VHH binders against Methionine synthase reductase (mtrr-1). Designs and how they scored, part 14

Target 1, 246 residues: Methionine synthase reductase (mtrr-1), of Caenorhabditis elegans (q17574r271to516)
Amino acid sequence: TKPFEVLVVSAEFVTDPFSKKIKTKRMITVDFGDHAAELQYEPGDAIYFCVPNPALEVNFILKRCGVLDIADQQCELSINPKTEKINAQIPGHVHKITTLRHMFTTCLDIRRAPGRPLIRVLAESTSDPNEKRRLLELCSAQGMKDFTDFVRTPGLSLADMLFAFPNVKPPVDRLIELLPRLIPRPYSMSSYENRKARLIYSEMEFPATDGRRHSRKGLATDWLNSLRIGDKVQVLGKEPARFRLP
Below, E stands for the ipSAE of ESMFold2; O stands for the ipSAE of OpenDDE; V2 stands for 0.75 times the mean of E and O plus 0.25 times the DockQ between their complexes.

## First folded at step 4 (VHH)

Design t8 (from a3 with Q106D Y107L L108F T111S; framework vhh_brivekimig_d4; at its last look DockQ between E and O 0.01; V2 from the best seeds 0.00; counts 0 for: pae E 13.5 > 2, unsure alone 59.0 < 65, placed apart)
Fold by ESMFold2, look of step 5:
Structure t8 (fold): chain B 246 residues (1-246), chain A 125 residues (1-125)
Amino acid sequence: as target 1 above (246 residues)
Amino acid sequence: EVQLVESGGGVVQPGGSLRLSCAASGFTFSDYYMSWVRQAPGKGPEWVSSISYSGGRTLYADSVKGRFTISRDNSKNTLYLQMNSLRPEDTALYYCAAPSDEELWDLFFSSGDYSSQGTLVTVSS
């Protein structure tokens, strides 16, 4: 399904953050405009937001890959026919013709902790032998405890790893291949009326992943908190799956 | 506002010792791993050491292993680097870093004024 724009028409606190210090809830109302005529939403259905990655992190990654100066040039993704890989080199989650900035801002998940294949690429992409040895150890059986303590449990992102290992300069095409697709984030509607949907969200439902020590707020929550009246945001279109009775 | 303030640098002779400190504020210090990074004159940034959120795990660059010791005191929100057997190659501006500090990302990879930030260590013959 193709994304479309909706308009933020209100953003309010549902609970008084000063009197209820344990948790905070917010309400955001979006106006579907003319798209509402094609949609059959009802309360309890989810709206899927296309949440962009933070520009500072995107710029940092692209700078480290040596491609920030060309980030806005149009490029074409292609499969190298000489390697004849069984798996396509071009990820299915990007357009064939796009820009590096668009891919890293809207298409690729730069916040998910790197898996071992990506860490191995980082090890291959440094001129510093100390960094290479440490990154290879993090992928090894001997390094499993350190990988858990430094990468998995804290939920380190690609940007965090590049910051910790300043001489790593990964090839941008390997990042495009190995980074997961950035998935739209679902939020349940509390009401839907006259082309407008109201959503309620809280820190208690979405911050952090299970079992992680890292308490940093998530990408989607920070982005939603930054929205103001008049902002245009991208969402995925959806038809209700439920059977409706009079 | 996240703030990391380094101190303890100075001029020492080869073979000397220094203890660097990093005072942290504006975030829950005990939830984050911490790192030391250095930048020698005319060179790019170099990772030195990292320590897990509890202090139970440490990583070191080969160039400093056996000579430097990273530690933390979560009750005082302070990160430390004990530097022993210093060599002229250790001469650098030293920074502490947290993974979520966007201001430090800009500092390390921009043309900012390094003399006003970090703590300078000079090892002279």
Scores: ipSAE 0.000, ipTM 0.267, lowest interface PAE 13.5, mean pLDDT 72
Fold by OpenDDE, look of step 5:
Structure t8 (fold): chain B 246 residues (1-246), chain A 125 residues (1-125)
Amino acid sequence: as target 1 above (246 residues)
Amino acid sequence: EVQLVESGGGVVQPGGSLRLSCAASGFTFSDYYMSWVRQAPGKGPEWVSSISYSGGRTLYADSVKGRFTISRDNSKNTLYLQMNSLRPEDTALYYCAAPSDEELWDLFFSSGDYSSQGTLVTVSS
């Protein structure tokens, strides 16, 4: 299923955004335009928004990889001929011809906690012996509990990890290989009529804790909050396309 | 195949209590941290709570801290969520998940294809 474009026709707060006692809620209405004729939404159905990663966070990661200066250059991905992986393939969620910025903005989930394989790559990508030791511990069989307690469970992002280990400079190709697919975010429609779907959402916030050095709002929350009337956004139908990494 | 079956949801008044259960199969239950996630109408998924292998460590979202208690019985391959002092904002479809790079999100977003259908909690006066 290929994403299609819809138009934001309303975006407003339905609660007091300055209230500390009431969780902030916003209502967004999108117009499906010509696509409405093909869509058969029912009450309770969800809109799947293609939510991009934050530009600042993407830039931070690309900078740490040393490739920020070429982030917007068109590149062609290829499989390393020396790979020992059987049936190695370019991930389905990544276009063969693209830019680094595009990949990290729209294709890769940089907010999901890095898995042990990625932690291993980070360990191999630091010149600091203490960082290396700790990272190796986290990705070892013996360190499963630590990994779960300090990385997975708290939900540390790649950026959080890079902040925690300032000397780590990961290779961008390995990140592309190991980062999971950025998944569209579903939001239930409160109504659907006259080609327009309405949704109401509450803000999601993650506090600074357990290695997350700064508080942040959810990826989708930040993005939705940034939407204005007239914006065009990408959405998927009821069944978003799935891919599996080889 | 990993299967997670949630139960225990229902309609309660504000201030009421519910106990959710999650029956797990298709994997070694005790080898995984387990989590509860919820999705309210018109909202994205929200992490609620996590519990370590043996239950020695528990974590909670600030929104539920002090009100919810996560527990597990590894002998029964069952995850629990005791919910006290329920609020209208707790209204959501609740899912259990085994945290993994792919499985957590896959189980949640593909809940229609898995046994993990979630259990609906409605808090209303």
Scores: ipSAE 0.008, ipTM 0.202, lowest interface PAE 11.4, mean pLDDT 83
Fold by ESMFold2-Fast, scan of step 4:
Structure t8 (fold): chain B 246 residues (1-246), chain A 125 residues (1-125)
Amino acid sequence: as target 1 above (246 residues)
Amino acid sequence: EVQLVESGGGVVQPGGSLRLSCAASGFTFSDYYMSWVRQAPGKGPEWVSSISYSGGRTLYADSVKGRFTISRDNSKNTLYLQMNSLRPEDTALYYCAAPSDEELWDLFFSSGDYSSQGTLVTVSS
C-alpha cells in the first residue's frame, strides 16, 4: 500500500508505427530493483505514479498562507475524529509527523478546482471587502452560475484563485482540511521484464484554457516528459486503497 | 526580474473616462491571471477586477460592475482597465497585480507594498 522508489533507466522519443497520424510518443523504462521480487506484473497491468505538485506552485500557496519559512520543519498532524477528510488525505493509515512542504507536494490535490466550502474559507481570509463579497457570492445559490462559469467549468486551481483575489491569505490548516487527496496516476505497462517496466504514452498539445494553467493529465505528462535516466520516482504497485481507522 | 509599469491615470471630471495600461515584463504574461487593485487615500487596498489567461473570463467588484472593463493583449504583454462613468469615489492609486518572482509570487501583497508605483486617478470637478 505504501509507495516505493524506482529508477528511470531509459527515456526515449519514438514514432507510433501503428498510428495513422504523426504522433510523438515517449517510452519510459523504470527499474524496480529489489521490489521486483514482491511484484507479479503482466503486460497491460497498471503502475501508479505519484506525480508531485510543482515546487513553484506549492511555494506560492505556502507563501500566501504565511508559512513558507517553516515549510520544512516537522509538524505534528492532529486528526479530528469528526473530520474524516483529514484522515483520507494522509497517505497510509496514520501519519502524525510530516512537513507542510511534503503534504502540499505529495498528499493534497492543489490543482483540483476549489469547491464552495473552500471558497467560503477564502472569503473569510481576506480583509478586502470587495473580495469577500465576491467570494461569498460565488458560494451562494445566487452565484451558482458564476461559480460554474468562473471556477468549476474552467477547472480553476487554488493558485489561480489566489492570483484572482490577491488579498486572500488562507490559514494552512483549513487548506489541509478541505483540499482533496492527491491520487496516483495509472499508466499501463507495455512490458515487464527483468525487473523493468516500460510505459509508452502519447504527447499531444492542449490549447490554453481560461481558468486552467495545467490540466491534471497535462501536469502528469509534463512531469513524465521531464524525467531523465537516473531519476528516482515514487510508485504504487497496486491501486490506492481506501484508508480506514484502526 | 518582474516589472510592471502602470500608466493612463490623470484628472477627470465625474462622468468621464480613462483607460489604464499595465506593461508587464520578466515573466510569461499569458500564463497568469491578472488583477487590478486600487488604494484610495486613507484606505487599504481594494480589489477591482480580475481576468483569466486568455481574457475570456472576468470578475468585477460590485462598485465598478457595468462601468469598468478589464482586458488584456497577450501579444503585447499588456493589461488594460477601461474606466467609464467615473465617480469621485473611484479616486485612488491603481495597481496591476502580478507575481513578483517565479518562486515568491505573492510578494507584491505580502507587506501591502507594491513594487510598481501605480497610476493615480483623480475624479473631481
Scores: ipSAE 0.364, ipTM 0.735, lowest interface PAE 3.3, mean pLDDT 77
ESMFold2 (binder alone), look of step 5: mean pLDDT 75; pTM 0.757

Design t9 (from a3 with A98T D101S Q106N S110D T111H; framework vhh_brivekimig_d4)
Fold by ESMFold2-Fast, scan of step 4:
Parts: structure tokens; C-alpha cells; sequence
Structure t9 (fold): chain B 246 residues (1-246), chain A 125 residues (1-125)
């Protein structure tokens, strides 16, 4: 159930990028080290990668919350009775003692389109009456078509909403409460031998045909493309019930 | 590499009109919603208008609604802002934006503004 660290030992093209084929494939090899003794993978088995949120999007969100300057300080997550009064609980996917940067980088899905409750919080967090009215409309029953067309269908993230509404400064504790869990991504191993697992994937970044700008696939592909020899990544050897969406 | 090039700004009298253009490259323009944002001298950024990926839906700030029209031509990878009945308060540097741009996020974080490019609109008598 606990993630463990593996080392990137190669990151290269599997196929010749100058071949007649249009699609280019990348190969990442990770070394399980001492954890290899506990694993029995065969080609086709899944390994779940803990894909972090991009540092720049995390920094942007924390800056808008007014907490970027304390983002790396140890903090203890506690229930705030001023903001959460009924059935208040600490989210199970967040460590009790952690940092804000860690929470937003590894635990919270900041790229999922915000639902009505989060948009309501954004509306309550702006000093601009025009922004407030627009956000209240988007989370209303009457605004369903606008919500669908501008937020849901294009898959706008929290960062996208904060960019569109520059005077929104949400409390960070409300974001921790309302953002969904960041779900580890499964990848089939093309091989596993001598404690090393090999992952092959397409590096097509945005051939988007469905109109979605950001997806979990896009985030994972961008992250995988950034990996270099010597990088350490977190993985789970089995599907994580702890990070499962309700 | 994402590139957005704004043009069409200038000096106009109050009540005048201008049409801004934004030429986009380095990404699949038709897959993204697009926005216009402005920054007046000495003020923070203000969202002006947004248009859906297909052009079928538009949103406007109350300060410009009824005076400005956002549109796009996906065949030309170009975003437009038609500005009518301009007021001195519309004086600003205008930026086109897609919030998916990594370069834009970097720039916002480092400088507290959108881009050094933009296109300047000055409304003066």
C-alpha cells in the first residue's frame, strides 16, 4: 500500500524518430533496487506511478492562496471549526504532518475540473463583484450550459479558473478539503528482469481530438518526458485503494 | 513552443474603435478556449473576455459587455477582440492567453504580469 522509490536508469527512444512511422515511442527503465526481492512482475503487469503535479502550477495556486512563502514549512493538518462545522474530517489521502508544497504536488488532483462546491468557494474568495457574479452563475442550475461549455467539457483546472478570475484568492484549507485525490497512473511493463522494469509509451503530447486541454494522460506524458537518468520516482506495486475516486 | 503574438493596438479618441488580433502557434489552437486579459498602468491584470474552443460560447467582463466582441478563426489560428465605444478606462496593455501555456505560467510567477509583448491600447483626447 505504501509507495516506494525507484531509480530511472534509462530514458530513450525505442523507435527511430526518423522512421516512416509518425508515432514516436519513449522507453523508461526503472531500477527497483532492494524492493525487487518482494516483486514478481511479468510483461503486461501494471505498475502505478505517482505522477506529481507540475511545480509551476502548484506554485501559482499557492501564491494565489497567499501561502507560497510558507509552502515548505512543516505543518500539521487540523480541522478548522471556522470553515468546516459539520462532519469535519482530515482527508485520508493527505499526511497529517506535511508541507503545503507536498500536499499540492503529490496528494491533490489540481487538474480535475472543479465542481459546484469548489466554484462556490472561488466565488466567496473574490473581492471583485463581476467575478463573484460570474462564478455564482457558473455553479447555479441556470448556468449549467455555461459550466459544461467553459469548464467541464474543456476540462479546465483550478489554475485555469484562477487565471480567468485574477482577483480570486481562495483559502488554502478549503482547497485541501475540496480538491479530489491525485490518482496514481497504471502503466504496463514491457519487461521486468534483473530488478529493472521497462515502460514504453507514446510521447504525443497533444493530439487532442476530444477537445480536452488537460487530462491525466497529458499530465503523465509531460512528466514522463521530463524524466532523466538518475531521477527518483515513487511507485505502487498494486492498485491503490487509498487513492481511489469515490 | 507556444507563441502568441498580439497586434492591433494604438491611440484612439474616446468613442473610437479598435480590433485586436492574436496569432497563435505551437499548439492545436482549435482545442483550447482563449481569453483576452488587460493590464492598465499601475494596476493588476483584469480578465476581459473568453471564447470556447469552437467559438460557440463567449463570456465578457461587465465593464466591457455590449462594447467588446470576442471571436476566433480556427482556420487561421487567430483570436480577435473588436472594441467599440472605447473609454479612457480601457487604456491598457492587452494580452491574449490560454491558461494551459507553461511559458505563461512561468512568466506570471516570475513577473506578476502576463507577457512583455502584448498590444498597447491608449484612449485619450
Amino acid sequence: as target 1 above (246 residues)
Amino acid sequence: EVQLVESGGGVVQPGGSLRLSCAASGFTFSDYYMSWVRQAPGKGPEWVSSISYSGGRTLYADSVKGRFTISRDNSKNTLYLQMNSLRPEDTALYYCATPSSEELWNYLFDHGDYSSQGTLVTVSS
Scores: ipSAE 0.000, ipTM 0.235, lowest interface PAE 14.8, mean pLDDT 73

Design u1 (framework vhh_enristomig)
Fold by ESMFold2-Fast, scan of step 4:
Structure u1 (fold): chain B 246 residues (1-246), chain A 124 residues (1-124)
Amino acid sequence: as target 1 above (246 residues)
Amino acid sequence: EVQLLESGGGEVQPGGSLRLSCAASGFTFSDYAISWYRQAPGKQREWVSTISYGGSTNYAESVKGRFTISRDNAKNTLYLQMSSLRAEDTAVYYCAAPSDEELWQYLFSTGDYWGQGTLVTVKP
């Protein structure tokens, strides 16, 4: 189903004064407005948040593609019918009018480590012979260990790769083709009353010494921590039965 | 504020050796992959080598077997040991961390920024 917009009406810190392990918790309340009439939730049910990609990262990628200046102009997606990924993301019509900023912010997973096919596109998109040679090594059969050690295990994003290889200027259409779909993130509701869903989560649950660069578990939490009263967030309607959490 | 300060460059004869250093401050050095780049006069910057936060290393083909990248997390310092230097290695050498939110903000607002660099000149 199509995501819809809900309003952040509360964003508070909650401390349990009786806990021997004092942890800071955050409480976010979202108002479903008129959409509440169509939704029936129980405490413990999941709400699926469409977590946007960070604006700075999106702008960096679009700038490298040479299209930041037209990122907010409406464009028609004219994707080869054999390219399944984007057509599956936009069902029912092979040509959809959207913007590049919208696609990269909400539709494409730019944080997942690039696969070898995307690294090959990066190799073909650089003017620097040394960058091209190294990127071709990373996506070759002989480079499987280097790919794992340099890209996959460190969890390098597309933006990280573009920073490491500054002469790579990939065509934006190839990124749209090869980047995976951005999947909404489930969170359990602590309560649902008067058309408002309440989410309580632990901001300090993970040790400060976890030391992970670009914590994958923390990315959605970082976004939730940035939310303030008056912010609008996109959510999916009632979740599919197969994804229902207790 | 993220700061990277390169040092160790100088003039050498072909076949000579130099050890470059990059002193890092303002961020948790051990959490980042760090790269060496170089820029010869009139040319674009080219990637030389990267070391991951876990210690895995990668090299441009032109320097494989001649250069060794290493890091000392206790000293927040990145090194590039250069041996068998050639005239084509003449360049200003830069170290750079992968982008994060603050660095991406900087790059987006001011353009690409690297450390001040250290000049390596290989004279015949």
Scores: ipSAE 0.000, ipTM 0.221, lowest interface PAE 12.2, mean pLDDT 73

Design u10 (framework vhh_enristomig)
Fold by ESMFold2-Fast, scan of step 4:
Formats: structure tokens, sequence, C-alpha cells
Structure u10 (fold): chain B 246 residues (1-246), chain A 125 residues (1-125)
């Protein structure tokens, strides 16, 4: 099943009038248009939103890779000729013919904390010996606690790492190889009529820390909160066969 | 090296409209989130609106539906179209940009590196 575009036709704040606390809810309505003929929904069924990565974050990463100027050119994915992997594969979550902007916006999970293999690539991609030493420490056996305390637990994204290590300029092909796939987000529909799906969700606040940490749930809610009438969003109208969302 | 220059302020009657401009130089304008802030006499600076380099817009609740932020990347210029102006909109309006293009997670904190000189908007009864 492939994602398709739907149109945002309303975006409103609603408040629960019977709450002991004032709770803020948001309501988003999307119009399926011609795609509605293929879908038979009931209230409570899930709609899967393809939540894009923030445009500024994508732009920042592509700029550090030296490829922002070609980000919108059509390209084919290719296997790095230096790879030692005999059966190197193009990741199944990325379309073979696409653009770098599309890949980083919709296909790759750039917000998940990078694993140690990706941190090693960052270490190999810096001209600064102090950055290289620190990054190598984070992906060593002796650095496992440091990795957990400073990367995994605070949930640092790739962009956070590149901001912290300004001389790291990773090859874009290695990022495509090592970043995980971006998984569509399910939301229950409160109604479906006249080809329009209505989603009601509660706003959630995530506590600020001294360092202000990345929040995966907050980022999805921030994207929904940014939607306005006339916006186009990508959805999967039925549960995607290739994704597991338990 | 980064410079921001606001213009377009003035006096207007309640219910009127004004268009503010911010001319940017010294950086790759198209790569940045750019914001409008305002400061009324005797009050602290407050956030008004932000536009992403991709054209996504965000508004303070007090101005939503009345103000429209936009950008012209070819001219390195940011705009704020203000309509249905109220007495409480009277303030000096500033555009602001971060020194690093990656500050989206701190976007509404009010802590920016580059500020213009401001342009005064006065809504007179």
Amino acid sequence: as target 1 above (246 residues)
Amino acid sequence: EVQLLESGGGEVQPGGSLRLSCAASGFTFSDYYISWYRQAPGKQREWVSTISYGGRTYYAESVKGRFTISRDNAKNTLYLQMSSLRAEDTAVYYCAAPSDEYLWQYLFSGEYDYWGQGTLVTVKP
C-alpha cells in the first residue's frame, strides 16, 4: 500500500467542557478526495499519518553533507563502492528513484538517537581530532555508559549530534544506509463522512529539562499543531503491511 | 555579518492593516527559520510568528487569523501582513534569526542571536 495525499480542510482547538482541569484538544479534518472510493471507514478506525521530519532539521543535515544544492534533483540510490558487504541492499523503505529531500523528509527516521555504527561514521567524517576522539569513545566498549548517558537517554537526534560536533560532515550515502525507516503514526478517527476523516487528539506537554531534550511524541504533536487549512499531508488509509506499530 | 532591517511601521486606526518588511543580509536567508517578535511599552518581548525555510507558518494565539507571515527567498525579505489591528497590537516589531540554522526545538523561547532595530506600530483610537 503506498501513501497518498489528502487535503487539510479544518484545523481547530476544542476544549473538553466537562473536565475537572481545562484540557486542550485539537481537531483536524482531512479530505480523501478521489481516494475515498477505495476506503470504507468506521469511527474508531485508524488513519496512518506520514509525519515528516522538520524542514529546518532536514535542511541542516543535508547542508552538513554538502548536498543541499542538489537536494531536489531526481536521483537513484546506489551502493557505496567502498562497502565490503557482498549483498548490500537498497533499504526497502526508500524508493529507488527519488530526491534527497524526499528521503530525509519522509523515509528516514532522523530523530531517533543514532546507534553506535552511525556514531562511528560521524567520527570518520570529522576533520577535528578532538571530535573524532570523543565520538570514537562513545562507540567503544568502554564508552557504553557514556553513550547511554549522553546520547540514548537524552534522545539526541542526528541533528543534535551534528550541532554538538560542528566539524562532522558525513557522506549522505552512509546516512541513507544507517538511518532507520520513518514509521507512519496511527491516529483513531472520531468520524468519517463525505470523504472526510476527522481526528481529535489531546495536546501533551513534555517536561523541560536543563538541556531541553528531544521528544518523539512531542515532535509528532508539534507537526499536527502546525497543520492549517490548505495543507497537503501524506497518509496510509489502511494499516501498512510493511510496518509494525505495537 | 548577519543584518536584519525592519520597515513598514506607522500609525493606523483600530481595524486597519499594515504590512511590515524585514530585509536580511549576511547569511543564506532561505536556510533559516525567521521570526517576528514585538515589545509593547513597559512589557517584555513576546513572540508573534515564525516561518520555516520551507514555508510552514506558526502564530501566537493572540494574532492567529489576523496576521500572515510570508517570505520571498529571491529578495531575502520577510513580511508580516497585519489586519484587524487592535490597541493591544501597539508595539515595536522586530525580526529575529538564530546564529545557527538548527534551533527549531527552541524556536519559541525568545532567545535569538540576531535582532533588527525594530519598527514601531501604533494603533490609535
Scores: ipSAE 0.000, ipTM 0.123, lowest interface PAE 15.5, mean pLDDT 74

Design u11 (from u2 with D100S E101A L107I S109D; framework vhh_enristomig)
Fold by ESMFold2-Fast, scan of step 4:
Structure u11 (fold): chain B 246 residues (1-246), chain A 124 residues (1-124)
Amino acid sequence: as target 1 above (246 residues)
Amino acid sequence: EVQLLESGGGEVQPGGSLRLSCAASGFTFSDYYISWYRQAPGKQREWVSTISYGGRTNYAESVKGRFTISRDNAKNTLYLQMSSLRAEDTAVYYCAAPSSAELWQYIFDTGDYWGQGTLVTVKP
């Protein structure tokens, strides 16, 4: 049930000239190698891709937190003993060794539009009074429509918010607490033959003003479109367990 | 295997300065957050300062602006430059490294690797 590595053996882009909708179909084939002996798949079964966050967005966020220089150092999840939070708990595993880069690349959903609690943290993390006022408006009860129209419907990511509010420098620990877990994405296998799974999916192109794209789906599609023959990717053969950070 | 050896402590007058050193061996020093702690007579051990590989520093409020933590990865050595010393700074100072780098500035249940300490006495 642990993620395992598979090899990309083909990656094609196919346009259906007879479609009434302008869609581009994408086809990816992955080779399970020796793992195929332990798995019994049928066409239509789901495979779960562990989709990484884009390196440029991870670097941008870590730089704004002031921790890019230590992003590759070993870290252990710890509770600040001076926190005012009475019932602080370490999520998931205790004493798990990781890095900030790994957490932000593979564990945290940084592309999902931030909720109002995270926007409150951003408001508290800016030295600019105009940015603070705007961010507080967005996370207020009276600002619900404005939050929906400005953040939720356009699907603004954390990186988008940090770009829009350049003086916001959030503490990295608050981001780890408040960002949701990045969940592996299911795709139905179009075929499974000779240890190779073939996946066909549709890429939707939205008009310039459409911001309703689900961040998890957009991330997965962008990543799948970037895959080339010879790339190695991590997958799960079954639905992952739901849990918070390690 | 892991060793941390502090030095540089001594007696100093109020307002004086001291530089503490911690020589580390037995682990990949450059990969870890390294911290200074102190323990005054009759008190619990108190966190003083932490430094990351890239030089990011954190300080306890009581020493901020007076103490400077630094590191030399080529020499596997941690430093604490102490200035404007006060009577309340009198303590045994310890170098500490967890078995892995701390995610936050405070070590949770600290103590995988501790030095023997070096005594700093600020004379009345």
Scores: ipSAE 0.000, ipTM 0.097, lowest interface PAE 20.3, mean pLDDT 73

Design u6 (from u2 with N58Y D100P Q105A S109D; framework vhh_enristomig)
Fold by ESMFold2-Fast, scan of step 4:
Structure u6 (fold): chain B 246 residues (1-246), chain A 124 residues (1-124)
Amino acid sequence: as target 1 above (246 residues)
Amino acid sequence: EVQLLESGGGEVQPGGSLRLSCAASGFTFSDYYISWYRQAPGKQREWVSTISYGGRTYYAESVKGRFTISRDNAKNTLYLQMSSLRAEDTAVYYCAAPSPEELWAYLFDTGDYWGQGTLVTVKP
């Protein structure tokens, strides 16, 4: 089921945000509008927020791909002829006609630690022999321990890898192919009445994401804290699908 | 800043009735879940009832069918109509706003947001 838009109608501090005596607690209320007729919620049910990637991180990645200057232009995804894969498919979590900024902000999980296939692409995309050697080591069968110790366990993001390897300039189409879908994050509703859902959260403790081992901490809290009355946010009324649509 | 002021308590005989009121200020009353709690002598506070801003009601098992929670958004007032009172209902009754989960969290962080309470005594 596709995400739909809801309106932020209150964004309040439950406790004094400038007091250092107590944890800051926030309350966000969203109005489901006409979508409320399609949903039946009880207090304690989860609402899934589509949390966007931070703009600075998206800009950094797109700049390294050499496409930041066209990031807001309409683009069409196409099969790369050099790949020679006749059954290559456009990923189901991105639209065929869209913008690069939209894809990297809302559709692709850029904060999840890169898998070894993506590290191989990074190795192929560097002009520096030393960077290439190290990246190839990390994605080799013999380098599994190094991959775990250097990439997976410390939870390095794609941006972290690009910062560590400054000569890597990956093709943007390979990133779109290999980055996983950005998965909406669950929050329990404190109440649901008159088309409005209310959520209460603490800056230090809030519901975990979908069990992803190396998801960045704090992203969802920082985003929720940025919401103001009048903001529009994308939500799912039920748990997101684990598999892409065919 | 939230202020809550309970009233309507008193002494009644078993089987009697009382109506409690809670006057609320310092927030948009009509937008919040509002609750009643009680604390019996020598015991910890317990939840009694909650009403949503849309009027949906929830009750502790011990009071179902005997108590009715209601609200008047125009007057920023919460009510608890109590009937068929029992000795076990003897307690100081507190209203709580916003929702019980929210109020629990930050009341116990700061201690600032309980109303004064109103005493209900059911004498055999």
Scores: ipSAE 0.000, ipTM 0.090, lowest interface PAE 21.2, mean pLDDT 73

Design u7 (from u2 with N58Y D100T E102A Q105E S109E T110H; framework vhh_enristomig)
Fold by ESMFold2-Fast, scan of step 4:
Structure u7 (fold): chain B 246 residues (1-246), chain A 124 residues (1-124)
Amino acid sequence: as target 1 above (246 residues)
Amino acid sequence: EVQLLESGGGEVQPGGSLRLSCAASGFTFSDYYISWYRQAPGKQREWVSTISYGGRTYYAESVKGRFTISRDNAKNTLYLQMSSLRAEDTAVYYCAAPSTEALWEYLFEHGDYWGQGTLVTVKP
């Protein structure tokens, strides 16, 4: 089902934001407008937010690909189906008109840990022999434990990998082929009245111990915390179809 | 590069008023909570006031009813209107932008970013 746009009409603290190291509760209210006529929700029902990737991560990745300066130009993407192994029914050539900024902000999951095929592309894209050797080790049969310990368990993102390997400059086309699709995030509605859905969510107050306030999964909470009255957000009224990797 | 530049400090008599300004650059000012802190001679830095991106305001008890925080998102500027000033308000005043994971992650800068400060002296 196609996402639709709703308007943020309130964003308020439910608990004291300056409470000492306790859960801070916040309330977001979104107005469904004309879409309310097609929806009948009860408290506890899920609404799915299309959470954009952080602009700083998107810019960092596009800069490393050498395409940040054209990120807002419309482009026609031609995806080679030879790199797409999992859907036999996909036609041989697919055209999409979009921008690179839009794709990396809304369509691709850049925050999920890269799989071995993507790490192999990173290995092929570095001018540094030491980086290449390490990245190839992570892709090898003998590197399963290192991949798990270094990449998967810590939840390193593509941006984290590019930061750790500064000479890697991957071609943007390979990232588009190999990054998974960005999946909308579910939140339970605390109320739904007069076309308006309210959600109440909690975050822990973290000391600035390691400079990261939230885990990778917490980045959606940071986005919700940035929402202001008048902002438009994309939502899905039901659970999205999952893309299945073999 | 994130920069915060305070101005408007000076000397004032008890009961007087001053308006402080903080010019912000290097980040999307309108998206963040922005705060004022102060540090009196020989004392620890203390929080004074915060304004949310939505315009909600919060104040330390010592300044409630006397200080007003505001922002101009078109000018990327934060203000602190101070009235009924007392000798104990004498301090260097700092504006601070709270860090976000997205803003600070790749710069390896953690926590709040601080300006250089502006001195306010209330003469007894």
Scores: ipSAE 0.000, ipTM 0.103, lowest interface PAE 17.2, mean pLDDT 73

Design u8 (from u2 with T50E N58Y D100A; framework vhh_enristomig)
Fold by ESMFold2-Fast, scan of step 4:
Formats: structure tokens, C-alpha cells, sequence
Structure u8 (fold): chain B 246 residues (1-246), chain A 124 residues (1-124)
């Protein structure tokens, strides 16, 4: 199914009356417009929101790769002949012919903490010996606890790593190869009537740690909290499979 | 030398809006997390909002949904758009940049560079 556009018509705070601990939840209502005539929804059905990566974060990463100037030119993806993967293939979540801006905005999860293979690529992409030593340490068996404590548990993003290691200039093709798919986020509809779906959600937050001044919010929670009346968002509808017998 | 200069404060009525600016110099602005803090008369400084080098935003619960932080890296300027102002928002607002050059030093830093502040007064 292809994504379609819906309109944000309300955004409010609500208190959960069934919570033993008083907690504020957010309520968003979206208008399906003409798509309401083609789709049948009931309360409890899921809507999948296509949450984009923030433009400034995408620009920062592409600038570090040396490709921001060509970010909007059409490109054709191919297997890098220097890749170490024998059976490497274009990831299914990335279109073969597209733009770098589109890939990094809609297809690649740049906010998920980079795994150790990606950190190794970062280590190989710096000319600074101190940065290289630290990054290689984080990739090693001996550095597993440091990786967990300083990268995985606090949820550092690729952009956070590039900020921490300013001399790292990774090849953009290696990022496309190693970054995971940006997955549309499901939210259950609390109600659906008069073309409008209402959803209630709780904030998702990565907790503060010894190495972090503030807790951070998850990508979807940050994005949903930024929505205002009049905003247009892309969604994938949920429709049950049909089986027809003769 | 790191310099931060806030502007845009003033007197507003409850429910009003103000846009604060912070002009930064002496460091590569685009590479830094930058924060807004405030200090009401007789109270401790409290964190208000933060924006990453990549544009990711964080807000204190008391201002969430009413304040919007943004940055213009071409102008080395940080903004705080404040709406639906309340009497309890009356404070001197400060722009802060970390006193550390590396992310690890920043995350473990006990200090920041501070501006002079700009006064916001919400009066009926």
C-alpha cells in the first residue's frame, strides 16, 4: 500500500483516568479527507506514521560525508566494489534511483545508536589518531562495556558520534549500506468517526545517564509532539487481508 | 573567546508571545548543542530547552507545547519562540553553550558559557 496524506485537526493533552500514577498523555486527531471513503477503520486499528528524520540532522550528516552539495541530484545506487560483503545487495528499504536527501530523510534510521560495524567504518574514516584509537576501542571485545555504557544505553545517534569525532568523514555509500531501515510507527486509533481518527500516545524517552545531561525523546515522540493544527503527514493505512472462496 | 548575546525580551500580557534571539561568536556554532535556561527572581536557574547540532529539540515539561527552539547556522543564531506566556514564565532568559570541545567532554561537562541574559516580564 502507498502512503497517503492526512491533516492534523487537533493536538491536546489528556490525563489518563485509569493510571495509578497520574501521567499526561497526548491526543492527536487527523482528518482522512477523501481517503476515508476508500478505507474502513474501527477503534483499535493501527495507523502507520511515516516519521521523517529532522532536516538539519540529515544536512549535518550529508555535509560530513562531503555530499550535501549534490544531495538533491538523482543518483543510481550500486554495490560498492570495495565492499567486504561477498553477497552485498542494495537494501530493500532504499530505492535504486533516488536522491541522497530522500534516502536520509525517509528511508534510513539515523537516530538508532550505530552498531559496532558502523563505528568501525567511522574509525576507518578519520585521520586523527586519537579518534581512531577510541573508535577502534569501542568496536573491540575489550570495549564492549564502554560501547554499551557510552553508545548503546544512552542512545547516541550517528550525528552524535560525528559531533564527538569531528575529523570523521565517512563515505556516504557505507552509511547507506549499514544504517537500518526507518520503520513507519504504528499507533492504535482510540476512535474513528466523521473521517477523523484520534490517537492517544505516551511519551517515549531515553533516560538520562552518567554521560548525558538530559534525557532524550524518541524520534516518533519528538515528531508527534511537534505536530500542530494544519500540519500534513504521511500515513500507511491498515486494512485486513481478504480471502474469497468461490 | 566564546560570546553569547541574548535579545528580544520585554514586557508582555498573559497569553502573549515573544521571540528571543541569541547571537553566538567565537566557536563553530553549527557543531554545538545550544540551550536556553531561565532564572526567576529569588530562584535557581532552570533548564528550558536544548537543540542539537542536527536540529533535534528537547523541552522542559513546563514549556512543552508553548515554546519552540530553533537555530540558524548560517547566522550563528539561536531562537526561542514563546507563546501562551504565563506569569510564571517571568524570568531572565539565558543562552548557554557547553564549555567543552568534544561530545564526551560536553556530556560530562560541569560548566557552560553563558550570555548576559534578557528579561521577560509577563504582567496582567
Amino acid sequence: as target 1 above (246 residues)
Amino acid sequence: EVQLLESGGGEVQPGGSLRLSCAASGFTFSDYYISWYRQAPGKQREWVSEISYGGRTYYAESVKGRFTISRDNAKNTLYLQMSSLRAEDTAVYYCAAPSAEELWQYLFSTGDYWGQGTLVTVKP
Scores: ipSAE 0.000, ipTM 0.161, lowest interface PAE 14.9, mean pLDDT 74

